# VH-VL binders against q58102, part 12

Target 1, 198 residues: q58102
Amino acid sequence: LMDVHVLFSGGKDSSLSAVILKKLGYNPHLITINFGVIPSYKLAEETAKILGFKHKVITLDRKIVEKAADMIIEHKYPGPAIQYVHKTVLEILADEYSILADGTRRDDRVPKLSYSEIQSLEMRKNIQYITPLMGFGYKTLRHLASEFFILEEIKSGTKLSSDYEAEIRHILKERGESPEKYFPEHKQTRVVGLKKEI

## First folded at step 4 (VH-VL)

Design A19 (framework fv_concizumab)
Fold by ESMFold2-Fast, scan of step 4:
Structure A19 (fold): chain C 198 residues (1-198), chain A 124 residues (1-124), chain B 112 residues (1-112)
Amino acid sequence: as target 1 above (198 residues)
Amino acid sequence: EVQLVESGGGLVKPGGSLRLSCAASGFTFSDYYMSWVRQTPEKRLEWVATISSSGDTIYFPDSVQGRFTISRDNAKNSLYLQMNSLRAEDTAVYYCARDEDYYGSGEYNWFDPWGQGTTVTVSS
Amino acid sequence: DIVMTQTPLSLSVTPGQPASISCKSSQSLLHYDGKTYLNWYLQKPGQSPQLLIYEVSNRFSGVPDRFSGSGSGTDFTLKISRVEAEDVGVYYCMQSIQLPYTFGGGTKVEIK
């Protein structure tokens, strides 16, 4: 079985990516990134146990999300900062793992590497980068998620998410900024159970 | 063929109660978040309530919080809105609506389809 | 709460002519996932509202290509390139980026 390391938030998309990779004959290992600011990885640990995949938390340099906070204050919008963090994470992980994957969808704009960025990363690092959801439209993803998962909606900000946002929001507060000025509050979904064996 | 059919509307005095029902057919009801949206006599649309696919998570705006209760029975493909302590301002046509992709994608938050509506009049 | 303001309140359009409806939000509807959670609905006389456009510019299934949505941040536009008789009704914009969901006041489109 070929090992693939999947960037994992505990959400629907990264969970579905891991399931699809397993169905394709890979051995998924889930990775949740933490920057040492707050323990935002706890929900992802819980979901990984539910899914039955091996899970690891990798701690990266706090300076990455400090730079992201600076970018948000400068741009008044989180997009470029989130893109910066995601690309930086992939660059770092590519030094350790030969096959990386994430939950990037076809219609996502951020975080999302362009085709040329993917080609550059794969050539420079001699790795494979897989985005299993990139080929599917929303109807197919909805159907697949509903076949496998019991999902729960949570109001944004009421529980710690295991994506990059939680730690960046904390740094913005430390700097006297209101994260709500930059990050719109929205509905969040997480995987809380399985409908069938994975 | 996806359909939503509301019932239970009527005339009620201020302070009274009504229970609205919505019967769903043509889709897997238990896979979708469901909402109630009302339309005032002035034709303003106001979101009233949302319930998760399992029924465990419920959302209300401040205007109805503590007075209205949303519930569902997935075995019967039915959605309910219990309205207590009704006020003149609750007079409206009440629509049930499916929250498209909430359960699956979680990303595309729109209402489709909408039911035909049931009229609630709060008057003395 | 996010306040949604629609202009104009009503439009009288000659068949075959274009129509344009504006929607303004009190806060940005752009999520950092790159999506903007702004939807458009049409309510024809005597009927329930129906979805026309989701996420600013995506036509819902079965919606004619004479309908188009555009905009970003806080300012959005719905355009009908050539108004047909079946397009009469009240158009509503809606934000779904945060609770409570809120709607514009509506724009009534009539044929001259």
Scores: ipSAE 0.000, ipTM 0.526, lowest interface PAE 11.8, mean pLDDT 85

Design A2 (framework fv_concizumab)
Fold by ESMFold2-Fast, scan of step 4:
Structure A2 (fold): chain C 198 residues (1-198), chain A 124 residues (1-124), chain B 112 residues (1-112)
Amino acid sequence: as target 1 above (198 residues)
Amino acid sequence: EVQLVESGGGLVKPGGSLRLSCAASGFTFSDYYMSWVRQTPEKRLEWVATISSSGSTIYFPDSVQGRFTISRDNAKNSLYLQMNSLRAEDTAVYYCARDEDYFGSGEYNWFDPWGQGTTVTVSS
Amino acid sequence: DIVMTQTPLSLSVTPGQPASISCKSSQSLLHYDGKTYLNWYLQKPGQSPQLLIYEVSNRFSGVPDRFSGSGSGTDFTLKISRVEAEDVGVYYCMQSIQLPYTFGGGTKVEIK
């Protein structure tokens, strides 16, 4: 079995990525990134136990999300900042792990590496980067998630999310900014149970 | 075949109450946010209410807040709108609509399908 | 609330001629995920509204290619390259980037 390290938020996309990789014969290890701002990783830890995968939290430099907050304040638009964080995370993890994966979907634009960025990362770091959901539209992903998972709908700001947004929002508040000016209020889904054994 | 069928409309006096129902078939009802959208006699479309897949989260515009209640019964594939303290300006065709909302996890959706609509007339 | 403004109020078109409908929002509909949450609906006489186009330019299943959507930020256009009799109805734009969801006032398309 080849080990694959999956960027994991506890949400349906990263959870489904891990399930697909297991069915393809990989041995998934779930990685939740934290920047030392708030403990946004706790729900992801619970979901990893439910899924039955090995999990760990990796703490990266707080300066990464501080720079992201600065970019958002300067640009008044979070896209480039989220892209910056995601690319930076993958660059750092590529120094430690030979096979990386994430929950990037076919329909995503941010965060998402371009083909040339993927080639550059793989060649410079001598790794494999896998996006298992890239071949599927949202209808197929919805169907697969509903087949395997019991989902809980959560509202941003009332539960801690394990994506990059939670810690960036906190830094924006610390700097006297209202994060909802940049991040519209949205609902999130997390995996809270399994309908079928994986 | 995906279908939504509304019922419960009628003529009601100002201050009265009415309960609308929407019967869903042809899809996994419990996977979708559901909404009510009304169309005024002047043909303007107005969003009225949204309920999450599980029923745990409910949204209303200010115009109906405190007067209308949205609920669902996933076991019966049914959506409801309880309308209280009805006013002449609530006169409209009320449509049940499915929110195509990427797993129910975002606010970023479109309505498909829509039901046939049920007419509510508030008049003395 | 995001205000959606449609022009014109009505449009009479000779069969086979093009039609163009404008929709303007009071604030940008561009999300940081790179998508713009602007949808178009058609209500044919005696029928319920039906989805035509989602996220600015994506034709919904079964919608003919004579329909096209374009635009960015706050300014959007729906075009029908060659209007046919079955295209008669009222067209509505809608934003879904934030609650409350809001619709344009509608544009009635009629055949001359």
Scores: ipSAE 0.015, ipTM 0.629, lowest interface PAE 7.9, mean pLDDT 86

Design A20 (framework fv_concizumab)
Fold by ESMFold2-Fast, scan of step 4:
Structure A20 (fold): chain C 198 residues (1-198), chain A 124 residues (1-124), chain B 112 residues (1-112)
Amino acid sequence: as target 1 above (198 residues)
Amino acid sequence: EVQLVESGGGLVKPGGSLRLSCAASGFTFSDYYMSWVRQTPEKRLEWVATISSRGSTIYFPDSVQGRFTISRDNAKNSLYLQMNSLRAEDTAVYYCARDEDYYGSGEYNWFDPWGQGTTVTVSS
Amino acid sequence: DIVMTQTPLSLSVTPGQPASISCKSSQSLLHYDGKTYLNWYLQKPGQSPQLLIYEVSNRFSGVPDRFSGSGSGTDFTLKISRVEAEDVGVYYCMQSIQLPYTFGGGTKVEIK
């Protein structure tokens, strides 16, 4: 039974990653990252209890998301900043955990480590980095999600969102920026129940 | 054989109300977000409303916010649009459409299939 | 709201000729997840709209390979390599990156 630590937002993809890893014989531990800006981890805590996995919130340096906000203002869109935050989080977590996973999908461009970035991370830190959803197309992911989960929609980047976006939006507001200028309004899902045992 | 069949359209006076229905068959209705899209006499397409698979979340553009209500009955495979305080600019063919934004993923936002449409005319 | 502008308003082609339709958005449709949320629909005379292409370049099930979509950011193109009689109708682009969802004004394709 190997422990794997899964970056977890309470959303469909990170939840499905944990379920797949459990079925592969791992012991998933869910980790939600917080940067000490706002308590954006509350919904993820609730979802982890629903899924029945161990969960903890790890607080990292606020400067990480402050730099991300700077990058967004500079680049005029969030892609590079989200990539920066994700890579930084994985680098830090790799000092503590031997097996890391996240909900990165085959079709994602960001956040997504390149093959060379994955190889570098694994070799320098002597860890395993697993992306269970990387081999699946959208039809398979939708089928699996529909089999296991009852989903609720939330607005991305709100105080209730457990992704990096929520705290970055807050910092942008503190700086007199409108986050909506940079982050388009879109639907985000949260797991609120199970259709069957996992 | 996936089908959507609209009904309930007609002629109504300004300030009046109409309730549109959409009957779904050939797929698991409760798994999909559903939407209403209208087409004006000038042939412009306008999104009108979206409802989540469980019915807990709904969306409207500002032009109909507060006047229209979208609802669904998953046991009956039916979608509804309650239109109140109708205006001349609401005159259109109303289509129900299955939203491929399955479970509100935000990933795959397109409409397939569309129903045959039902005509709403708002005229004094 | 994101404004979608289609050109031309109409075009007439002889069977077997190519056709090209342009769609421009007032804002980038590229999401930070790397996907571009632009779709194309066809409405044949007397019929409901039907999906042709989703996310810029993906043909929907059953759509012939003579249809292709391309583009990035704010500029998108739908091409029909060899127009057939059954392709007559009005073509609409749509953005689905943010609410409200908005459509282009339509391009009418007719056979000469």
Scores: ipSAE 0.000, ipTM 0.513, lowest interface PAE 13.9, mean pLDDT 85

Design A21 (framework fv_concizumab)
Fold by ESMFold2-Fast, scan of step 4:
Structure A21 (fold): chain C 198 residues (1-198), chain A 124 residues (1-124), chain B 112 residues (1-112)
Amino acid sequence: as target 1 above (198 residues)
Amino acid sequence: EVQLVESGGGLVKPGGSLRLSCAASGFTFSDYYMSWVRQTPEKRLEWVATISSSGSTIYFPDSVQGRFTISRDNAKNSLYLQMNSLRAEDTAVYYCARDEDYYGSGEYNWFDPWGQGTTVTVSS
Amino acid sequence: DIVMTQTPLSLSVTPGQPASISCKSSQSLLHYDGKTYLNWYLQKPGQSPQLLIYEVSNRFSGVPDRFSGSGSGTDFTLKISRVEAEDVGVYYCMQGIHLPYTFGGGTKVEIK
């Protein structure tokens, strides 16, 4: 089977992406990114075991999220910084893996690569970049995830969440900033069980 | 063999500053997270600060955030706690402790060993 | 913050008799990695705290087998099967799952 490396947070979207790719005949390998700030990957490791997929934590340079924090302080809003981190992660991983995927949704604004950014990445790196959820709206994706997964709510950006936000929030706090000033208050759902066979 | 020795405690007025030091010996200091834990006169234990093995990641509870800073010098096997804007409620015995939660482990979240403690009294 | 509650506040035992200390947490200490981050410390009179038990039931190096820890979720127990004079002191439970790390109020063990 053709290997695909899926950027993975343990949340419903990246989990559903892996499931869809398996149904399409790929062999998904789950990748969780850590920047060496806090061990935010632990819940993703447990979710990967529940899903039955191979999992790996990749540690990237802390300077990536330090720059993200600088951008947030300058722009007073996190969108450009989150976009920068996501693009940087994909650029780095494209040197190692020929097929990359993530949980980007149709309704996402950030992180989300534009058509021209996707074309540039694929051509320069000679890779395939797959976003299996791009054809579906939020309501459809939530419904599909609820058919496959038992979900639990966790607070986004805590030391236990496996997204970019957790480590960026920690750096903002170290620099004397309140992360709550910049990030919207929301809760992230994670996959904690299966309702049916994958 | 493995030893932690605190120093720098004393009597200080409210609003004052104090710097605590912890000298480590008998282990590879640069491999471990290090923490400060204090014990109030009522004998309550309160975690104060943690610093990663490289010194790049630090953690504080809200009660001391912005007033205390933790730092380390791995070449000198030393840990520091700079305490500013001290308040009466900061009065305690301050312990240096080795944190077995070395970076990336997730296996160890306990303190061993603890130093002998250094007393900080904030009073007029 | 996770609140850790210990009972009893103090305990007087005759040497050779058993002792039992309870620790309750305001939320589950079971992490999704499958571990439960509850530790027990002993502070002997005039000394610094020392680690006795980590992750609920694991005795730390050099800790006598008369000490045992048990429990799950939010309810934990430390037992001493036969209390000796050297076991006198204050016992503290601690959670290591969430920042800030928090400790129980302590249980003083005295000899009758």
Scores: ipSAE 0.000, ipTM 0.438, lowest interface PAE 16.5, mean pLDDT 84

Design A22 (framework fv_concizumab)
Fold by ESMFold2-Fast, scan of step 4:
Structure A22 (fold): chain C 198 residues (1-198), chain A 124 residues (1-124), chain B 112 residues (1-112)
Amino acid sequence: as target 1 above (198 residues)
Amino acid sequence: EVQLVESGGGLVKPGGSLRLSCAASGFTFSDYYMSWVRQTPEKRLEWVATISSSGSTIYFPDSVQGRFTISRDNAKNSLYLQMNSLRAEDTAVYYCARDEDYYGSGEYNWFDPWGQGTTVTVSS
Amino acid sequence: DIVMTQTPLSLSVTPGQPASISCKSSQSLLHYDGKTYLNWYLQKPGQSPQLLIYEVSNRFSGVPDRFSGSGSGTDFTLKISRVEAEDVGVYYCMQSIRWPYTFGGGTKVEIK
């Protein structure tokens, strides 16, 4: 069995990625990134236990999300900042792990590495980078998530989320900015149970 | 097939109350956000309420906040809208709608399907 | 709240001719995930609204290819390449990027 390290938020996409990789014969290890701003990893830890996968929290330099906040204030739009954080995280993790994966979907634009960025990362770091959800349409993804998971909806800002946004929002508030000015409220989901064995 | 059927509309005096129901069939009701959208006599569409698939998260516009309550019973595949302190401006056809997104609940949504609608008239 | 403005209020079209409807938002509907949360609905006489197009340009299943959506940021267009009798009704644009969700005032399409 080959070990694969999966970027994990506790949400349906990263959870489904781990399940698919297990079905393909990999041994998934879930990793949640934290930047030392707030303990946003707690829900992801709970979900990892529910899924039955090995899990750890990796703390990276706070400067990464501080730079992201600077970019958001400068551009008044968070897309480039979120992309910057995701690429930086993958770059750092590629020094530690030979096979990386995440929950990037086929129609995602941010965060998402381009084909050339993926090739560059794999060649420079001598790793494999896998996006299991890239080949599936939304009907298949919905069917698979519904087959495996019991999902809970989370209103953004009411619970500590394990995505990059949570810590960036906190830094924006510390700087006297309103995060809602840049990040519209959207629906978030978290895996809270299993409907069947994985 | 996927179907939503509303009931509970009627004529009510200002200050009165009504409870609308929406019966869902043909899909896994507990997997979807559900919404109420109304259409005024002037044909304007106005979003009224949204409830998450588990029922734990609820959204209202200011115009109905504190007067309306949205709830659901996943075991019965049913959605409800409790309307209190009704005003003439609440006169509308009320539609139940499923919030469908690219990957399911948890993302920004569009409405499909819509129910047939139930008419609420608030007048003396 | 995001204000959605549709033009024209109504239009009368000879069968087989094209029709174009404009929708303008008071704020950008582009999310940082790269998606633009602008949808189009059609309400045929005596019927409930039905989804035509989601996220600016994606036709919903079963919607004929004569319907197309385009636009970016705050300026959006729905086009019908060759209007048919079954296309009569009121068309609404809607933004779903921010609460509260808001709709345009509607455009009535009639056959001459």
Scores: ipSAE 0.014, ipTM 0.647, lowest interface PAE 7.8, mean pLDDT 87

Design A23 (framework fv_concizumab)
Fold by ESMFold2-Fast, scan of step 4:
Structure A23 (fold): chain C 198 residues (1-198), chain A 124 residues (1-124), chain B 112 residues (1-112)
Amino acid sequence: as target 1 above (198 residues)
Amino acid sequence: EVQLVESGGGLVKPGGSLRLSCAASGFTFSDYYMSWVRQTPEKRLEWVATISSSGSTIYFPDSVQGRFTISRDNAKNSLYLQMNSLRAEDTAVYYCARDEDYYGSGEYNWFDPWGQGTTVTVSS
Amino acid sequence: DIVMTQTPLSLSVTPGQPASISCKSSQSLLHYDGKTYLNWYLQKPGQSPQLLIYEVSNRFSGVPDRFSGSGSGTDFTLKISRVEAEDVGVYYCMQSYQLPYTFGGGTKVEIK
C-alpha cells in the first residue's frame, strides 16, 4: 500500500478522489487545511469518519489567507487569490509528503496547476502529484458520486464549511468588505453517508 | 424517456389558492434539485422556486416569498407548488423543470427538461 | 438581482441566412472556478422552453452544430450560421451565477 495524502474539504470531489485512489491500491490519508481564522474543518472531520480514512487537520499561517483577501480587494475578483492559496498549500505540503493528491477536475480552471507548474513542483520537491478526476467530465463525476455518496446541501460560505472560501470570507468581513460582492450565493454539498462500501 | 407532466392549473380569484403538481418519470427523481419557472402573458420567464434533492432546502425570489410553498414526495416522484394569496401578476404558465445541479453542486445550473406547463389565471 | 438584457427584440431572417443574438448581464457571470454561468433556451411556438447552450458555449445533447455560443464576463452572443424553418421561436438567455436566477426578455426569430 503506498500512502497518498489527499487535500480534503469533505465535498464530493475530494471524497471521490480518495475513493478512486483506494481502488487503485493506494492508502489515502486525508488532509484538511485550516488557517487559524475560524474552525471550518469540523464538517470535513465528520465526513472523513464516514469514509473510513485517516484524517488530520494541518494549520498553516493565516497570512496566506490574509494575502488572498488583499488580492481579492485589489483585483475585485477571487480567481487569482484562490489559485495563490492552492499553489501555496501544495508547495508547503510537498515538503512533508511524497505523494499528494486533490480533487481537481478536467473542466476546472481555478484552482488548477498547469502542466508546467505540476512538473516544476514534482521536480523541485521530488514528489508525485496526482489528480484522479482529471480524466472525467461532469456526467461521469455525477454518476460516480451518486453511486457512492449521500450528499447534504449546505449554504456556501458558512462558518463551518471546510473550503478556503470560508476563512477568506471571514477576513473580508473583518476588513469591512462584503464577501457577497466577490462570491455568489451558490448551493454547496458535503458527503454525509455512503450508499455502498468503498 | 425523461418526462415531466404538470397539472392543477386553472382560473382562480385574487386572494385564492391553487396547488400545482408535477409527475416525473424516466430518471432518478431523488437525485435532482427541481424548480418551478413561470411565463407571463407578456412571455417573460421568471424563476419561482427551487427545492433540493432531499427536500430539506428551498429557495424563492422575494416576489413569492411567504405566499408560495414548494415540496416534493420522492417516493411518488412528484413535485408540488402550493400557491396562496394569489394576485393578478401571478397569472402565467407554470413549468416544472429539472435543475441539472444534482445534489446542489452549485456547478451545473441549467434547466432540462421542462414540463409542458399548466396555466394559472388570476382574475375576477 | 442580476439584470439580463437581450437585443434585438425580434429578427426576421430568410432561410439559410445567419442570425446573431446578444445578451448582456449587469455584472460578470464568471465564477472563480473558471465557469461562466450563462445558458440559452429556445421556445418554439406552442412548446415549452428547451435547453440549447449551457455555460456560454457548450451545445446541449442533440442541438445542431449550426448553433454556437460565445462571450465572456458580461457580453454574450448566440449565433445561428444558417437559419432553418425549425429554428423559429423565442430565444432566452439566463444567468445561473447567483440566486435569484434571471432571464433575458427574449428575442423572437421569424422566417421571411
Scores: ipSAE 0.155, ipTM 0.717, lowest interface PAE 6.0, mean pLDDT 89

Design A24 (framework fv_concizumab)
Fold by ESMFold2-Fast, scan of step 4:
Parts: C-alpha cells; structure tokens; sequence
Structure A24 (fold): chain C 198 residues (1-198), chain A 124 residues (1-124), chain B 112 residues (1-112)
C-alpha cells in the first residue's frame, strides 16, 4: 500500500480526506502540526484513535505563527497569514514525505494553494499533493460525512482546536491584541465517532 | 417534498410555560442542524435557538438564555422548543427552520426551508 | 452583536421597473476564509420567509435571474431588475458570520 501523509485537524474535512484515500488503496498517516505555543493537538489525537489511523504530532518553529500574528496585526486581516502558514507547512513536510494530502475543498479560498503553487511544489520537491475533496460539492460532502461520522461542534481557535488559528489567537492575546478583532467567533465540526467501518 | 410543520403555540400568561414542536418530513432530519427563529408583531426577525444534528450542541442568544431549551428526537423527525418564564417580549410567530450551509459544517448557515409558524402570545 | 441596517423601510414600484435595497452591517462580514456571510430572504404576504440569496451573490435554487445580490465588507445591495407582482413582500438581510445570527429590519416592497 502506498503511504500518504494527511494534514489532520480532527475535523470533518481532513477526516473525510483520509477515508477517501484509504478507499482508493492508500495507507493514510495522519499528521497534526503544532508550533509549541499551546497543546492544541489533543482532540485531533482522540479523533485519530476513533478513525483507526496512525497519527503523529509534528512540532514546527514557533516563528512561523509569530510571523503570522505580525502579518495579521499589520494588515488587519488574517487570510494572507493563514495562507502563509499553510504553504510553509506543506513546503517543510514535502522534504520528508513523497505523498501529501489535506482537506482543501474546491470552494475554499484560505488555506488553499493555487494551481501554479501546487505545480511548483510538486515539481521542486518531486512529490504528489492530493486534495481528495476538490471534486465534491457541498451536498455530496454533507451526505458522505453523515454516512461515516458522528460530528460535534467545537469553537474555532480554542485551546483544543487543532487548526492554525488556535495558536495564532494565543500569540495575538499575549501581544495585547483581542483575537476577536480579527477572527469572528465561529464553530467548526469535529469527528467524535463512526457510523460504519472505514 | 421537504416540509416543516410547527405546533404548540397559544395564549399564555407572563411567567408561564409553553412547548413548541416541529415535525419534519421529506429529508434526512438527523443530517441537519435545526433552528427556531421568531417574528415579532412589528415584523422583526430574531434568531432564537440552534441545535446540532446529533442534539449535543445547543446555541441561544442572551435574550432567552436560561429560559428556553431546544431539543430533538431524530427517531421521530421532531424538533422542540421548551419556553419557560415567558415575558411579553416573547410574543411572536415562531418558525422552525432547517440550517443549511454550503459546507455541511453547521458553522456558516442559511435557513431553508422555514415552517409555516406557530403563534405565541404572552399577555396578562 | 452585529447590527444590520436596511434602507429604505419601504418602496413602491411600478411593475417592470427596477428596485434596489441596501443592507449595512456594523462590522465586516468578510471571513478570513475569503467568503462573506450575508443572506437575503423574502417574506410574501401570509407566507413564511424564503431564501433568495446566500453568501452575498449566490441565487438559491429556483430563484429567478431578475434577483441579484452584490456588495462587500459592510455594504450590500439586493437588486430586482424588473419587479413583478409576485415579488411583493418584505425583504430581510441576515448575517451568519457569527452567533448570534442577526437580521435587518426589513424592506417592504409593494406595487403601485
């Protein structure tokens, strides 16, 4: 089986990406990125156990999310900063793994590599970068998630959320900024159980 | 066809209680977040409550927090709103609405469909 | 809470003429994912509200081409290119970027 390393948050999209890759004959390994600011990876570890996939947490340089926080403060808008972090993570992981995947959807704006960025990454690093959800509409994604997963909501950017936002919010707060000024309070879904075997 | 039908409205005195029900048909009820939205006599729309597809996460605005409880029974395709300590300001038509979102995440919702509504009048 | 302000409160339109409704939010509805969470609903007389447009400019299924939404940040517009008799009712904008979800005060459209 070919190993594929999947960027994993414990959320619906990264979970569904792993399931699809397994059904295509890959051997998924889940990777949660942490920057050493807060232990935001705990819920992702729990979800990985539920899904039954191998999982590891990779700690990267906290300067990456410190730069992201600087960008947000300067520009008053977090999109480019989140994009910077995601692209940097993929560049680093591409040095170690020949097949990478994430939960990017076709209608996502951030985080998402452009067509030219994907081609550049694959060519320079000699890797495969797979976005299994790129071809699916929201109706199909809802039905697939409902078929496989029991979902719960968590607040985006909380200490236990395994997205980039959680650690960036913490740094903003340490710098005397209100994270809510830049990140509206919203919720995200987390996989907490399975409805059928994967 | 997708349909939502509310019931349980009526006239109640301040401090009283009332339970609203919403019967869903024509779709897989357990796949969707569900909400209650009310419309005041002045025709203002106010979001009242949201419940996740499994029933485990619940959201309320400050105006009803601690007084209202939202619940669901997926086996019966039914949504409920238990209203306690009712006030004159709670007088409204209460709509059951399906929370549909582009991503199926429950985070970025719009309401479709809406039920026909059930009238709640709180008066002395 | 995000406050949604609609103008005008009402408008009377001759059939076949255009109509324009404004919606302004107290803070930006642009999320960092690049999407703007602003929706439009129509309530026809004696009926429940119905979805017209989601995420600023996307017509919901079955909504005629004469309806269009536009805008960014805090300033949004719903346009009807040629108002028909069946378009009479109250139009509401709504933000869904964060809880609590909030609605505009409504704009009543009536035929002259």
Amino acid sequence: as target 1 above (198 residues)
Amino acid sequence: EVQLVESGGGLVKPGGSLRLSCAASGFTFSDYYMSWVRQTPEKRLEWVATISSSGSTIYFPDSVQGRFTISRDNAKNSLYLQMNSLRAEDTAVYYCARDEDYYGSGEYNWFDPWGQGTTVTVSS
Amino acid sequence: DIVMTQTPLSLSVTPGQPASISCKSSQSLLHYDGKTYLNWYLQKPGQSPQLLIYEVSNRFSGVPDRFSGSGSGTDFTLKISRVEAEDVGVYYCMQSIQYPYTFGGGTKVEIK
Scores: ipSAE 0.014, ipTM 0.634, lowest interface PAE 8.0, mean pLDDT 86

Design A25 (framework fv_concizumab)
Fold by ESMFold2-Fast, scan of step 4:
Structure A25 (fold): chain C 198 residues (1-198), chain A 124 residues (1-124), chain B 112 residues (1-112)
Amino acid sequence: as target 1 above (198 residues)
Amino acid sequence: EVQLVESGGGLVKPGGSLRLSCAASGFTFSDYYMSWVRQTPEKRLEWVATISSSGSTIYFPDSVQGRFTISRDNAKNSLYLQMNSLRAEDTAVYYCARDEDYYGSGEYNWFDPWGQGTTVTVSS
Amino acid sequence: DIVMTQTPLSLSVTPGQPASISCKSSQSLLHYDGKTYLNWYLQKPGQSPQLLIYEVSNRFSGVPDRFSGSGSGTDFTLKISRVEAEDVGVYYCMQGTHWPYTFGGGTKVEIK
């Protein structure tokens, strides 16, 4: 089996991406990115064990999310900052891994690489970048996730979230900003169990 | 080139405490899960603790949970085992061992290398 | 906990003769990723354990081809085709599929 390294948050989309890649004949290895601000990766480690995939946490330079916080304060919303972090992570990981994947959805605006950004990354780094969920809309993805996973809804902004947002929110708070000023309230989901063999 | 060197073992009375250290060199310590494995006087191997590469996930068997704490300092390439409320059955040679490999080797859920071991004796 | 049972407890072998060690697990070691995390270690007298075989049948770097591993599910075998003096020691199987990690009780190989 070909190894694929999957950016993993413990949420339904990155979990579903790993499942689909396994069904396609790949050997998924899950990677959770941490920036050394808070230990937000614990839930992702737990979910990886539930899914049965190999997992590791990679610590990157704190300055990446510090720059993201600066961008949020400047722009008054998180989109460009989240995009910057995701692109930076992929650039760094592309130096190590020949096949990368993530949970980017068709209907996502951020984080999402454009077609030209994907081609540029793949050519410059000589890698494959796979987004298994790009062919499906929200309704289809919700249906597929419900077939495989037991999901828990959580409030956005909790320190236990393993996405980029958790550590960025913490830095904003350290700087005397209210993260709620910049990030809208929303529900997040995490995978807490399996409904069937994957 | 890759080395693990344990220290901190010794003779302790029941109920006492010891802190073991493991110094790692020759590899990117922060990329690996690390474990402690002990060998009893009867030569039985027992897994004692594992810590994830980031330090966030810690797992112990029931026999030491609540008494032992595993920790790491990635800046110093060091692994630690704090042992409290020691019992006679904790007498063993304690090895630190590298668990998961970084990339390309496919090394997961096996131990290589192992350190030289440090002896802990719990006796009155 | 997964119980790992090794047989025999000890083995006395004339150099050049074959040796075979069995390891049985109380539950299947097949991981959902399709791999079986059954490993073999050798501890030579006065030394730390060293990895011989990983994932059932893969020889670790520098391990001579006289060592081979086989098996699936719950039944595993380590074979040494022609035992050399340097092969004496205690052999341990280990499972890495399930937490907690567990080891077999060991098989002592000595020269007759």
Scores: ipSAE 0.000, ipTM 0.421, lowest interface PAE 18.3, mean pLDDT 84

